# Ledger of designs, part 6: miniprotein binders against UPF0696 protein C11orf68 (C11orf68)

Target 1, 235 residues: UPF0696 protein C11orf68 (C11orf68), of Homo sapiens (Human) (q9h3h3)
Amino acid sequence: EDGFTAEHLAAEAMAADMDPWLVFDARTTPATELDAWLAKYPPSQVTRYGDPGSPNSEPVGWIAVYGQGYSPNSGDVQGLQAAWEALQTSGRPITPGTLRQLAITHHVLSGKWLMHLAPGFKLDHAWAGIARAVVEGQLQVAKVSPRAKEGGRQVICVYTDDFTDRLGVLEADSAIRAAGIKCLLTYKPDVYTYLGIYRANRWHLCPTLYESRFQLGGSARGSRVLDRANNVELT
Short names: E, the ipSAE of ESMFold2; O, the ipSAE of OpenDDE; V2, 0.75 times the mean of E and O plus 0.25 times the DockQ between their complexes.

## First folded at step 16 (miniprotein)

Design gO (from gL with E33L E40L; at its last look DockQ between E and O 0.27; V2 from the best seeds 0.00; counts 0 for: pae O 1.8 > 1.5, pTM E .699 < .8, other shape alone 3.456 > 2.5, SAP 77.368 > 70)
Fold by OpenDDE base, look of step 16:
Structure gO (fold): chain B 235 residues (1-235), chain A 80 residues (1-80)
Amino acid sequence: as target 1 above (235 residues)
Amino acid sequence: SKELIEKIEELLWKAYRLLWKAFYLGDPEAFRLVLELIRLAWELLREAEEKGDEELIKEAEELLKEAEKLLEEIEKKLKE
């Protein structure tokens, strides 16, 4: 269930990427305004389609916070897609290594830690912690899905610039844990989303590169990070 | 069935390719149609994995054929 939910959320994420975003940009907005913005647009109350009585009157795709060091770089997604089509047509074996090389070649290196939370105070509190970590420069950029009509789980995405930078991925996990987040985290490269590589794909590729579990009294990072591709603990 | 799952996955791959193409070409109608097909294909995939019901498999196969035709039409539209 959790897997298809993540991929349906990816397709919905693409749709949401086309709708207007509610953005707090720390590059242009003073950090002192963050608390007022969070109070104005709590993720549990912001609705996907601007329902009556919601803080938003118009559709909202995402609620996002941009850090001071945030620079949007999507790479060559078109070239990536073309190369992926050519690769599929060639009948060559497709491995996680193949996807990594495609991502590097086309500079599509972004990835995200994902957490799924039920709507409510816990979600809003988690989001506030993440948003503060972004504004304080511990994280670069994060987004949260608005409330759906069905009242399903909302997703918080915390991005890193390079999924091949293991240290950067682990630093983001540490910052998320420092923000008080204790739920399961999964890390997914955006290249898998752009190529439509979801769970149960014909290549048996796992779109989750890393998994982070909170650990009480354990490592200084407060989490255990598993490399899913190699089935190796990194922490 | 494994075969149905593979067909749905192939459809999804086609659909995502067309989704991106529609996005880059600035065709919001084509984009929305492809997105709806992606949503449907995911529902069918879940049903095929969870229920294994022969009737659901047949319905899914029919819907898949319709979706394939629609994707072909969208692909033609996006080539013009």
Scores: ipSAE 0.128, ipTM 0.607, lowest interface PAE 1.8, mean pLDDT 83
Fold by ESMFold2, look of step 16:
Structure gO (fold): chain B 235 residues (1-235), chain A 80 residues (1-80)
Amino acid sequence: as target 1 above (235 residues)
Amino acid sequence: SKELIEKIEELLWKAYRLLWKAFYLGDPEAFRLVLELIRLAWELLREAEEKGDEELIKEAEELLKEAEKLLEEIEKKLKE
């Protein structure tokens, strides 16, 4: 049942990356225009391929908001991939530690908090809260998937610039919770995506580095965050 | 029966790995074409399981072999 689901979903996400994105860019667009843009393009109504009755007439891969301070830098992805191929043929063990070192060496340090919600009011409300947090400067960049033809859950991705900066990752979790988000969050470093390492991979690596669960009586962050790699609670 | 399913799983693993390589190193148009072949193969496999029809599994195998050959040709061109 769960054989190749992750691989197929990753392939569909790569296809979405290649299609046009609907972007609100706070670096070039006044913040006062955000609410109108959100009303025009609710993620539950924007369709992947531009279905009749949609706000979009053409395919949309992602809906995104870039904050004032967003500075795109994916690092040395080509060097990362070359080093990864060399490592695989070297006979050396492949561990979370070696992946972390590859990411550091090639400056591929970004990662993302993920949340999955069904289409509808809750998804659109959550996205609006995240988008406002990005434009107000509490978060740097976020994206949300459009509605698939079959329906199903959609994903909101909230990026951080350095997965090795644990405090920065936890600060992003706190900002997400302050925007009113109470669902489960999982954190995945981009290095795993660029190397094609998904759930059920042959190296038995876990691409999810952190899990965050909302709790009112917990830490000051409003979250209980578990480090999946070391099985340690951070909050 | 189970040996055919194991062959399909090996072809699927190989197809997704090659698809990833095409995305990051190669031709986005070929990526989309191969992804469509994989999508159709999955539709056939789901239908075959529902109906118990081994011929549909063999059709999915042929699509996955076609996808693999297309990706291998693309990789060969990139090396030239």
Scores: ipSAE 0.431, ipTM 0.790, lowest interface PAE 1.5, mean pLDDT 85
ESMFold2 (binder alone), look of step 16: mean pLDDT 80; pTM 0.754

Design gP (from gL with E59K E66K E73K; at its last look DockQ between E and O 0.92; V2 from the best seeds 0.00; counts 0 for: pae E 1.9 > 1.5)
Fold by ESMFold2, look of step 16:
Structure gP (fold): chain B 235 residues (1-235), chain A 80 residues (1-80)
Amino acid sequence: as target 1 above (235 residues)
Amino acid sequence: SKELIEKIEELLWKAYRLLWKAFYLGDPEAFREVLELIREAWELLREAEEKGDEELIKKAEELLKKAEKLLEKIEKKLKE
């Protein structure tokens, strides 16, 4: 798609990151309170800017659930960004392996499974399943965008702490499917976000590492996971 | 031309770096002030690419310089 559109969307996501979040934090809140919280703040009803009739009176950037084991660490993002600029001027080739090594060197290893759903019952149901999986310990942290006034699809992000740990990424996919999620999932390492590398980027890098497609095979809640870089099925 | 495209790409990266600098200040209103200038610059760069218009590139570069100066003023105020 159009690079300028991707930049506008990235800027909107950064603005949302900086606005207040609605958070259920399992580290400080009993699990028995989760269902009431989910009923109070369904993502299809929580509005970005606190519209009349919303459960929120103030702007909300994200709705999030933190699991018991959640330990935020974005790594050396500023060092990563500086090394990236130096690499571009060095004349050396920029490849997916280059990006992977930069991310490892600077400890910017987090990534996320993404799903896009229209506002409504299916979105709220999917989010509730993900939130329960986080509180129960099958997932570490997830967030969902609030409803925009213009409408459109909302996004659920399910984080993993190390995109180079393929088993951990696949375990998160399995937990998402066990929560009843059947839609397409795509996985994006955070390193691509911090470097501003989107689908229509000048380096022809692919920021989506994995695709997960639900299948009704030997695992009714299983999936077919494709490594996009190597066109190799991992499952 | 090739030179026009290269300049546009350079300015797009400068804009992105400015956004991250504004983000790291941690002040949401300062970030939005910088973002308004950057969005205007993005639209000028989009139009410049479509029309091959170097004067629009100059205007976008001026907006990015204004965003840099705005960030500098905000940084100094925060240190006081």
Scores: ipSAE 0.445, ipTM 0.782, lowest interface PAE 1.9, mean pLDDT 86
Fold by OpenDDE base, look of step 16:
Structure gP (fold): chain B 235 residues (1-235), chain A 80 residues (1-80)
Amino acid sequence: as target 1 above (235 residues)
Amino acid sequence: SKELIEKIEELLWKAYRLLWKAFYLGDPEAFREVLELIREAWELLREAEEKGDEELIKKAEELLKKAEKLLEKIEKKLKE
């Protein structure tokens, strides 16, 4: 993937964020309605642009579930971007530590575990497990991409409030594993998204902070979590 | 040339900033209009990188200036 491809994918993600979302909000909707909502809007059948025969007639950017403790906090993204431009102009070395400090200063601390799954029953089952974990308060918020026309993999995003809170990131991994998810997980801070730091960026910054691999019969967490920046196993 | 690549990178960043600005305005129609200009600019920048053509870079820069002017107009309308 060239730099241009990464920017196009980011633009499509932003376009999806601007389109209407299908949301189950556990703060306002009884948990008993979750199963009916999941049956009505299975991610493998919900289409990005509301194709004929899909559960949605209108475009859908994301399908999301909000937990009872969910509070949207994006921080000062505009201040972050201005500081990032000033840093680039300064010619100072840019490191993962620099980005961490920028994120802390501007309170842009959100991050997400990402999993990519092919459309179908396995995706819908994985999403149902995650949605239940959110409604039960084991996770705060999650979203899944609708089915694209071209097909391809759909992404489930499970958010944490603070990518600098290692314990919180690991707890979310444990909750995802407890929901029956066995695929590879990658954790990405949102600060990298807001600064246009994707794969193959000119600074050679890795946007993936953590990687989780499922392990049979291993630790109580059922996964091995690797710190990609330090190349150290955390579990 | 190294200079050409640096100019392309500068314009890519400008395009990205304009896209985020459009996103924060919260108007889906305005965002889509800006996104189309940016997509056209990106295609020109890609072709410029492949061919080493400075004229394509200038055309891309013109599209980004149009996107910037469009955003300024939209911001003005949202304040009225």
Scores: ipSAE 0.535, ipTM 0.812, lowest interface PAE 1.0, mean pLDDT 88
ESMFold2 (binder alone), look of step 16: mean pLDDT 80; pTM 0.772

## First folded at step 17 (miniprotein)

Design gR (from gI with K21E; at its last look DockQ between E and O 0.23; V2 from the best seeds 0.00; counts 0 for: pae E 3.2 > 1.5, pTM E .636 < .8, other shape alone 3.978 > 2.5)
Fold by OpenDDE base, look of step 17:
Structure gR (fold): chain B 235 residues (1-235), chain A 80 residues (1-80)
Amino acid sequence: as target 1 above (235 residues)
Amino acid sequence: SKELIEKIEELLWKAYRLLWEAFELGDPEAFREVLELIREAWELLREAEEKGDEELIKEAEELLKEAEKLLEEIEKKLKE
């Protein structure tokens, strides 16, 4: 994917964040209602703009599930952005370490495992597995993109509170694999999104911190997790 | 096309900077129109690159100018 495609996908993600969300909140809704909610709003049928005949009549940015332990904390994104602008103006070298320090300083520590799946039964089944894992407390929060008009791949995002907590990131990978997900996973800190750091950026920063590949007969986690920054296997 | 891509990058960065402020202030709707214009401009640029159509490039430039103006208006409102 060229830089342009990465920026386009980022703009679409921003636009989606601004539209209404279909949310199952396990803090307020009984877990016994999850199956009915999943049946009502299968992500392969929910449309981005509320197309005729879709389960949604209005635009939907995301379909999300909040776990009982979910507490939204975005940190100081404004301060992060100001510090980033100042850093760019300073002409100082920008490294992954620099971004990590900015993220820590401004408490912008959230990150997500990403999986891309074609619309259909496999996506809906994957989402149901993730949603159940969130409601059962194995994961904190997840979202899935609705179906686009072009029928492109949909993305499931599974969040962790701290991308600097390697154990928490690995635990989320394990929970995703336990939910039956076998596709490639990439982990991206949200700080890279907030700073407009996409693929092929001018600083040559890789926005993907970790990569998880499913492995048959491998470790107890059923995946190999690669640290992309250090090119080291963690599992 | 390179200059337009750079302009899109600039506008997206400005949008991201202001987006968080607007979201925290409870006005996420202010960015909808801006993001739509930028998206449409990108779609036109992609189509222009595929077809070699210079008219689509001009239309994309107009949309980006409108997006820039709206971002300036949003920035002004957030400072008031």
Scores: ipSAE 0.118, ipTM 0.572, lowest interface PAE 3.0, mean pLDDT 84
Fold by ESMFold2, look of step 17:
Structure gR (fold): chain B 235 residues (1-235), chain A 80 residues (1-80)
Amino acid sequence: as target 1 above (235 residues)
Amino acid sequence: SKELIEKIEELLWKAYRLLWEAFELGDPEAFREVLELIREAWELLREAEEKGDEELIKEAEELLKEAEKLLEEIEKKLKE
């Protein structure tokens, strides 16, 4: 059963990547059109497969917003994957540090802050805030999953271009919080995505590099960001 | 029956193999067709295990016949 579950999740992720995306591209679309676009395609109502009553009539894999500075560059993914296969047969230990070095060597440095929210107003409001931050230039690119047929939590991904640049990752966290997001955030480098999520579990690797917890109390304190590997606070 | 459940599981592994073959060939139509087969079979396997219902076993047999035909069509397409 666990083998089938992993294969099923991988297949569904691949299908989403291969299906059409709904994209607001600030490089080619005026910012004044963003609010109308958001109202037309709220993530809680855009369905994965184009269900009756949906604003979309065809499958949607992702809903995305590209900022004016968005420059797609995955790095040397083929070289990364080849080096990964060679590493597995080499007898060298596989650790989070090993993955970090592979990512640096092959310039596969992007990563993302993740948040999981139930369908509804909270999700749509969070996405709208993130999308506006991207169009205004505080964030580079973000995407959100559409609603699945049986419901379930959806995910917002907010990308950064270099997971080794802690200042940049923390700046993205601050921009997310400034958009009014108060839920738990987790950060995953894209290197884990390109090497396969469930295959990493054979090595008991944890792809979460950082956690961000918003603290509200009676003080005006900002985010508490924790480095998961070293159990140290970055803020 | 146990025989039918085992056949469904064999179908699932065949379907996953063809799914990844369709991905390597860049054939999104074949990929989507195989994935839909997987979705239906996975749901049926879950229900068959939970219920043990003879009516569910007959539904599984019908799905298997349809799935085998689709897999044969996809295999011919991918190897040509």
Scores: ipSAE 0.202, ipTM 0.660, lowest interface PAE 3.2, mean pLDDT 80
ESMFold2 (binder alone), look of step 17: mean pLDDT 82; pTM 0.790

Design gS (from gL with K2E K58E K69E K79E; at its last look DockQ between E and O 0.72; V2 from the best seeds 0.65)
Fold by OpenDDE base, look of step 17:
Order: C-alpha cells, then structure tokens, then sequence
Structure gS (fold): chain B 235 residues (1-235), chain A 80 residues (1-80)
C-alpha cells in the first residue's frame, strides 16, 4: 500500500463516519434485543449505499454497538492538528514519543484493535461475539464496516479509551479472544489517523503499536501480543 | 528532487487539514464536495511524484485552493 492508497482509505473511512450509523446502544436498549438486532442487520448483508435487497435502504457508514459504560470523548483534535503543524514547521525530530506526548497533551488517547474478515458467516459470527462482549461490559464500543460493492474485506474495530494504558489494551485483546476471534489483530491509536500518519510516512513512524496473534494451547489469554515499537512480546 | 518531495508533502498535509475542516462542519454534502477536489489533487500529486512533474504540482495546488475557498463559503453559509 503506497501512501496515497492509505490516504484514500482514510478519506473513505471519514466519508463513512459522516453517513448514518446502525447503532445498538446498550444504555437505552435491553440486552435481550441484541440477538434480534444482529439477525436484522448482519454486517455481511448490510450494504454501504443501501443496495436493493439489503437490510438497509439508505447509506450506512458503520454498524456499531455501544456498551453501558461508553462515553464518547475525542479530545482536542483541532488543537492536536495545530500543534502537529507547528511541530512540522519547527524542523524538530518527530518520534513515536513526540506523538504520544501530543496525544496526551490534547487528550486524544483513543485507539482500536482492528481485524479484517471476508464477508460471510465467519464475519457475522465474529461480529456477534464482539457485540455480545460489548453489551456484557467486557468491551466498551465496537464498530464494523458494511459490505462494499467490490466485496472486499470488512473491518471490525474494537476501541479502547487510552492507547497509553497497556493493561487496558491487553484486556481488550483478551476479551476479543474470549469472544472466539482467532484472526490477526492490529492496534492503532486514533492520533495517527488524525495526523495523517499512514504506512510509508516520511518520519518512518509505524501506525500499528501492537500486533496480536492467536496462540493454540498458549497462555490464559490465548494470544501473543507484540509491541511493534520496541519489538518486545508483552504476553 | 528533494524540493519536489517537500512540496508534495506540504500539499498532502494541506489537503488533509482541509478534509478534516470539512469533516468538522458536519455537513455530509459539503464534505463530499471538498473530498472530490482533494481526491483529484491527490491523484495529481501521485502522478507528480512518479513523473517528477512540477506542472502537476501546480495544478494540485490550484485544486486545493479551490477546496479551501469552497470550505470558506460553506462555513459562512452554516453560520447564517
């Protein structure tokens, strides 16, 4: 993926964020309705633009589940971006530590575990497992991309409040694994998205902080988590 | 050239900032209009990087200026 491909994908994600969402909010909707909602809106059948015969007639950017403890807080993203622009102009060296400090200063601390799955039963089953984990309070919030016309992989995003809280990031990995997810997971802070830091950026910054691989017969977590910045295993 | 790469990087950042400004306005139609101009600019910048063509960079800069002017007009309409 060249830098431009990553920018196009980011723009598509922003466009999806602007379109209507299909949301199950556990704060207002009884947990007993989750199974009916999942059956009504399986992510493999929900289409990005409301194609004929889809469960949705209108465009859908994301399908999301909000847990009981979910509180949206994006921090000062505008201030973050202004500070980033000033930093670029200053010619000072930019490191992962610099980005971490910017994120902390502007309270832009959210991050997400990402998994990519082909459309179909496996995706819908994975999403159902994640949605239950959110409603049960093991996870705070998750979203899944609707089906694209091209039939490409769909992404499930599982959020954590603070990418600097290593324990919270690892707990979310454990909850995802407990939900039966066995695919590769990558963890990305949202600050990298807000600053346009993608693959092959000029600063050689890796936007993926953690990688989780499922491990058969391994530790109680059922995964091996690698810190990519330090090239150290955390589990 | 190093100068050409630096100019492309500057314009990429400008494009990204404009996109986020459009996103923060919260108008999906306005966002789409700005995004179309930015996509065209990105395509020109990609071609400029590949060919080393400064004229394509100038064309991309003009599109980003148009996107900026469009955003200012939209912001004004949303405040009224």
Amino acid sequence: as target 1 above (235 residues)
Amino acid sequence: SEELIEKIEELLWKAYRLLWKAFYLGDPEAFREVLELIREAWELLREAEEKGDEELIEEAEELLKEAEELLEEIEKKLEE
Scores: ipSAE 0.704, ipTM 0.896, lowest interface PAE 0.7, mean pLDDT 90
Fold by ESMFold2, look of step 25:
Structure gS (fold): chain B 235 residues (1-235), chain A 80 residues (1-80)
Amino acid sequence: as target 1 above (235 residues)
Amino acid sequence: SEELIEKIEELLWKAYRLLWKAFYLGDPEAFREVLELIREAWELLREAEEKGDEELIEEAEELLKEAEELLEEIEKKLEE
């Protein structure tokens, strides 16, 4: 059931990608309007399908904030997927190095820090902090899932543009912590998402590259980051 | 058994290809129709793995063929 649960969740995320998004775009909207927008569309109250009493009357796939420096670049996703299909039928071994090289070859380099929170004040507060960090330029783009059902956990995704740039990924972790976020963070390159590779997968790949835990009195970043592939602390 | 697991993984791969093929059509309604067939196949494969039931695998494979045929019909219609 647990492996198949990941398949169902991934498919729902794809459906959400295809529905309308609520976007605050700092490239076209003054930063002074952010607080009003956040108050109008708290993620704990924006509903996936426009339930009665919600601020939205139509379906919402994601709530997102685009920073002033945001330049969308997904890379050659369809070429990546075609090469992946060919690789699977070739019988050649599939390793983390194989996935990394495939992502580099097709320029699918983005990844994201993830945090999961229950609906309520803590979720809305965390999202507001992240959204401000994006508008202030410390982060480039973030999104949060709307409320699907009361009591269900929601996800905040904070994107970085190159998962192979470890320094850039760690700088994003630091910016998230500076926004007051203390919960567990996990980092997943988008290549794993586009190829449908989840925690329970036949290749025993680990789609989570890093875990970040808040640490009082820790490193200069205020967090302890573990490299999941090598079980090595980076901070 | 290893044979059962190998067949299930083959069908999961087919479902993955069909899901992305549906996604690239860009039609949310069509995507949801295909997804419902794929979800039924996933549940049959889950049960087949738990019980070692090959008949459920055959049923899941038939649902994936239905999804593939539905996608082909949609692609033909878009070509018009």
Scores: ipSAE 0.595, ipTM 0.852, lowest interface PAE 1.2, mean pLDDT 87
ESMFold2, look of step 17: ipSAE 0.584; ipTM 0.845
ESMFold2 (binder alone), look of step 17: mean pLDDT 80; pTM 0.759
ESMFold2 (binder alone), look of step 25: mean pLDDT 80; pTM 0.758
OpenDDE base, look of step 25: ipSAE 0.655; ipTM 0.887

## First folded at step 18 (miniprotein)

Design gT (from gS with I5E; at its last look DockQ between E and O 0.81; V2 from the best seeds 0.00; counts 0 for: pae E 1.7 > 1.5)
Fold by ESMFold2, look of step 18:
Structure gT (fold): chain B 235 residues (1-235), chain A 80 residues (1-80)
Amino acid sequence: as target 1 above (235 residues)
Amino acid sequence: SEELEEKIEELLWKAYRLLWKAFYLGDPEAFREVLELIREAWELLREAEEKGDEELIEEAEELLKEAEELLEEIEKKLEE
């Protein structure tokens, strides 16, 4: 992966963060309104900049669902970034343990399960299942990118509040699978995003902490979750 | 060359810091203006790396300085 490409993609994500979002907020909106909202704003048809024929006439950065218990807290992101800058100039080695400790020290512990799907029914169906799981309380918050004019895969992000809490991360994976999702999931702590550390980084760090692959068998939906850092199966 | 690659990496980090600084100001229009300058700088840096052209690095530096000055002007207005 080209470093320049990753930086452009990161900038596009930041621009999307700053544009208006389409939000279903279960804290202020009755759950009975969810199905109508999903029908109004399918992610395969909501466009990034309000293309002709779109349900939106204005730019949309993200489509999101906030659960009843959602309480946002990003932690000390600016302190994290300052400490990171100082560390880079210090000459000390930078390892995955370094990043973990910075995240803990500054309380930047959130992370997200990611799935990439092409626009169409499968994407809209997956998003609807995730959105229902959020409103029902099995997941706390999720977002999905709108459709880009150029085409290409869209991303659903399902957040957890502490990447060091393996049980919580695995419970989110289980809730995603219970919603009928069978595609590959990857888990990325937000600390890597805030520090601009992507796959092709100069420290050779791996920003993907976990991978989840759907595993067929029995009546219960299961998955095989791999810890990428230690090459060990957690399930 | 190794020297050219080091300079490009330094400017990529400077660009990323400027981008986050613009993001935290919370003004979407200002962010987009800064981003346009940064994108042009990134494209010049990509070409400079491909061709070994140090003059393109100087042009990228000028764009990043313009972005920094734009950010400083915006910060001054917000403090008023």
Scores: ipSAE 0.473, ipTM 0.791, lowest interface PAE 1.7, mean pLDDT 86
Fold by OpenDDE base, look of step 18:
Structure gT (fold): chain B 235 residues (1-235), chain A 80 residues (1-80)
Amino acid sequence: as target 1 above (235 residues)
Amino acid sequence: SEELEEKIEELLWKAYRLLWKAFYLGDPEAFREVLELIREAWELLREAEEKGDEELIEEAEELLKEAEELLEEIEKKLEE
């Protein structure tokens, strides 16, 4: 990917966050309505700008499902960004540990498992499995990108409350796998997004903290989670 | 040059901060207007990185200044 592709994708994600969302909120909507909602708004058919013949007539930034335990808290993102700017100016060494400490200090602890899927039945089926897991309380919140005009892969994001809680991150991976998802997963803390650390950077910071691969073969069918920072398998 | 790369990184951070400021205003139209200027600046910065052209960096910096001024005007209108 061209270096500037990451900036453009980040900007498009921000623009999507500004547009209306299609939300199923399990806190206010009965779980029995989920199947009808999924049938009405399949991610492969919902279009980013409300194209003619799509289920949506207006722009849609994201399709999301909120679980019973979902509490939106992004922490002090502005304070985080100011502290990051001051740190850059100081010329002090910047490490993954530095970012972790900044995230903790400003309470910017959210992170997400990411999966990229081509539009179609497999995407809609994957999303339905994730949405059900959220409504059942196995996951807290998830979103999926609508179909772009040019096509391409859609992304499903499954959030965890704390990227520093390794157990919680692994539990979310397990829940995603239990939902029938077998593709590659990458885990990214939101702090990296808020600081514009999504491409090659002078500090060589990798925005992907974990990678999960599902193994189909052998006696131990399961997810293998790799800690990318330490190059250590956790499972 | 190392100096050119450092300047590009500085401007990339500035652009990103402007986008987040625009995002925090919560106006989708205002955000798109700022984003258009930033996209143009990013294209110039990409070309500058490829060619080692300092003039393109200066042009990108001017666009980011225009984006900053636009953002300040929007902030004033939202406070009225």
Scores: ipSAE 0.743, ipTM 0.901, lowest interface PAE 0.6, mean pLDDT 91
ESMFold2 (binder alone), look of step 18: mean pLDDT 80; pTM 0.764

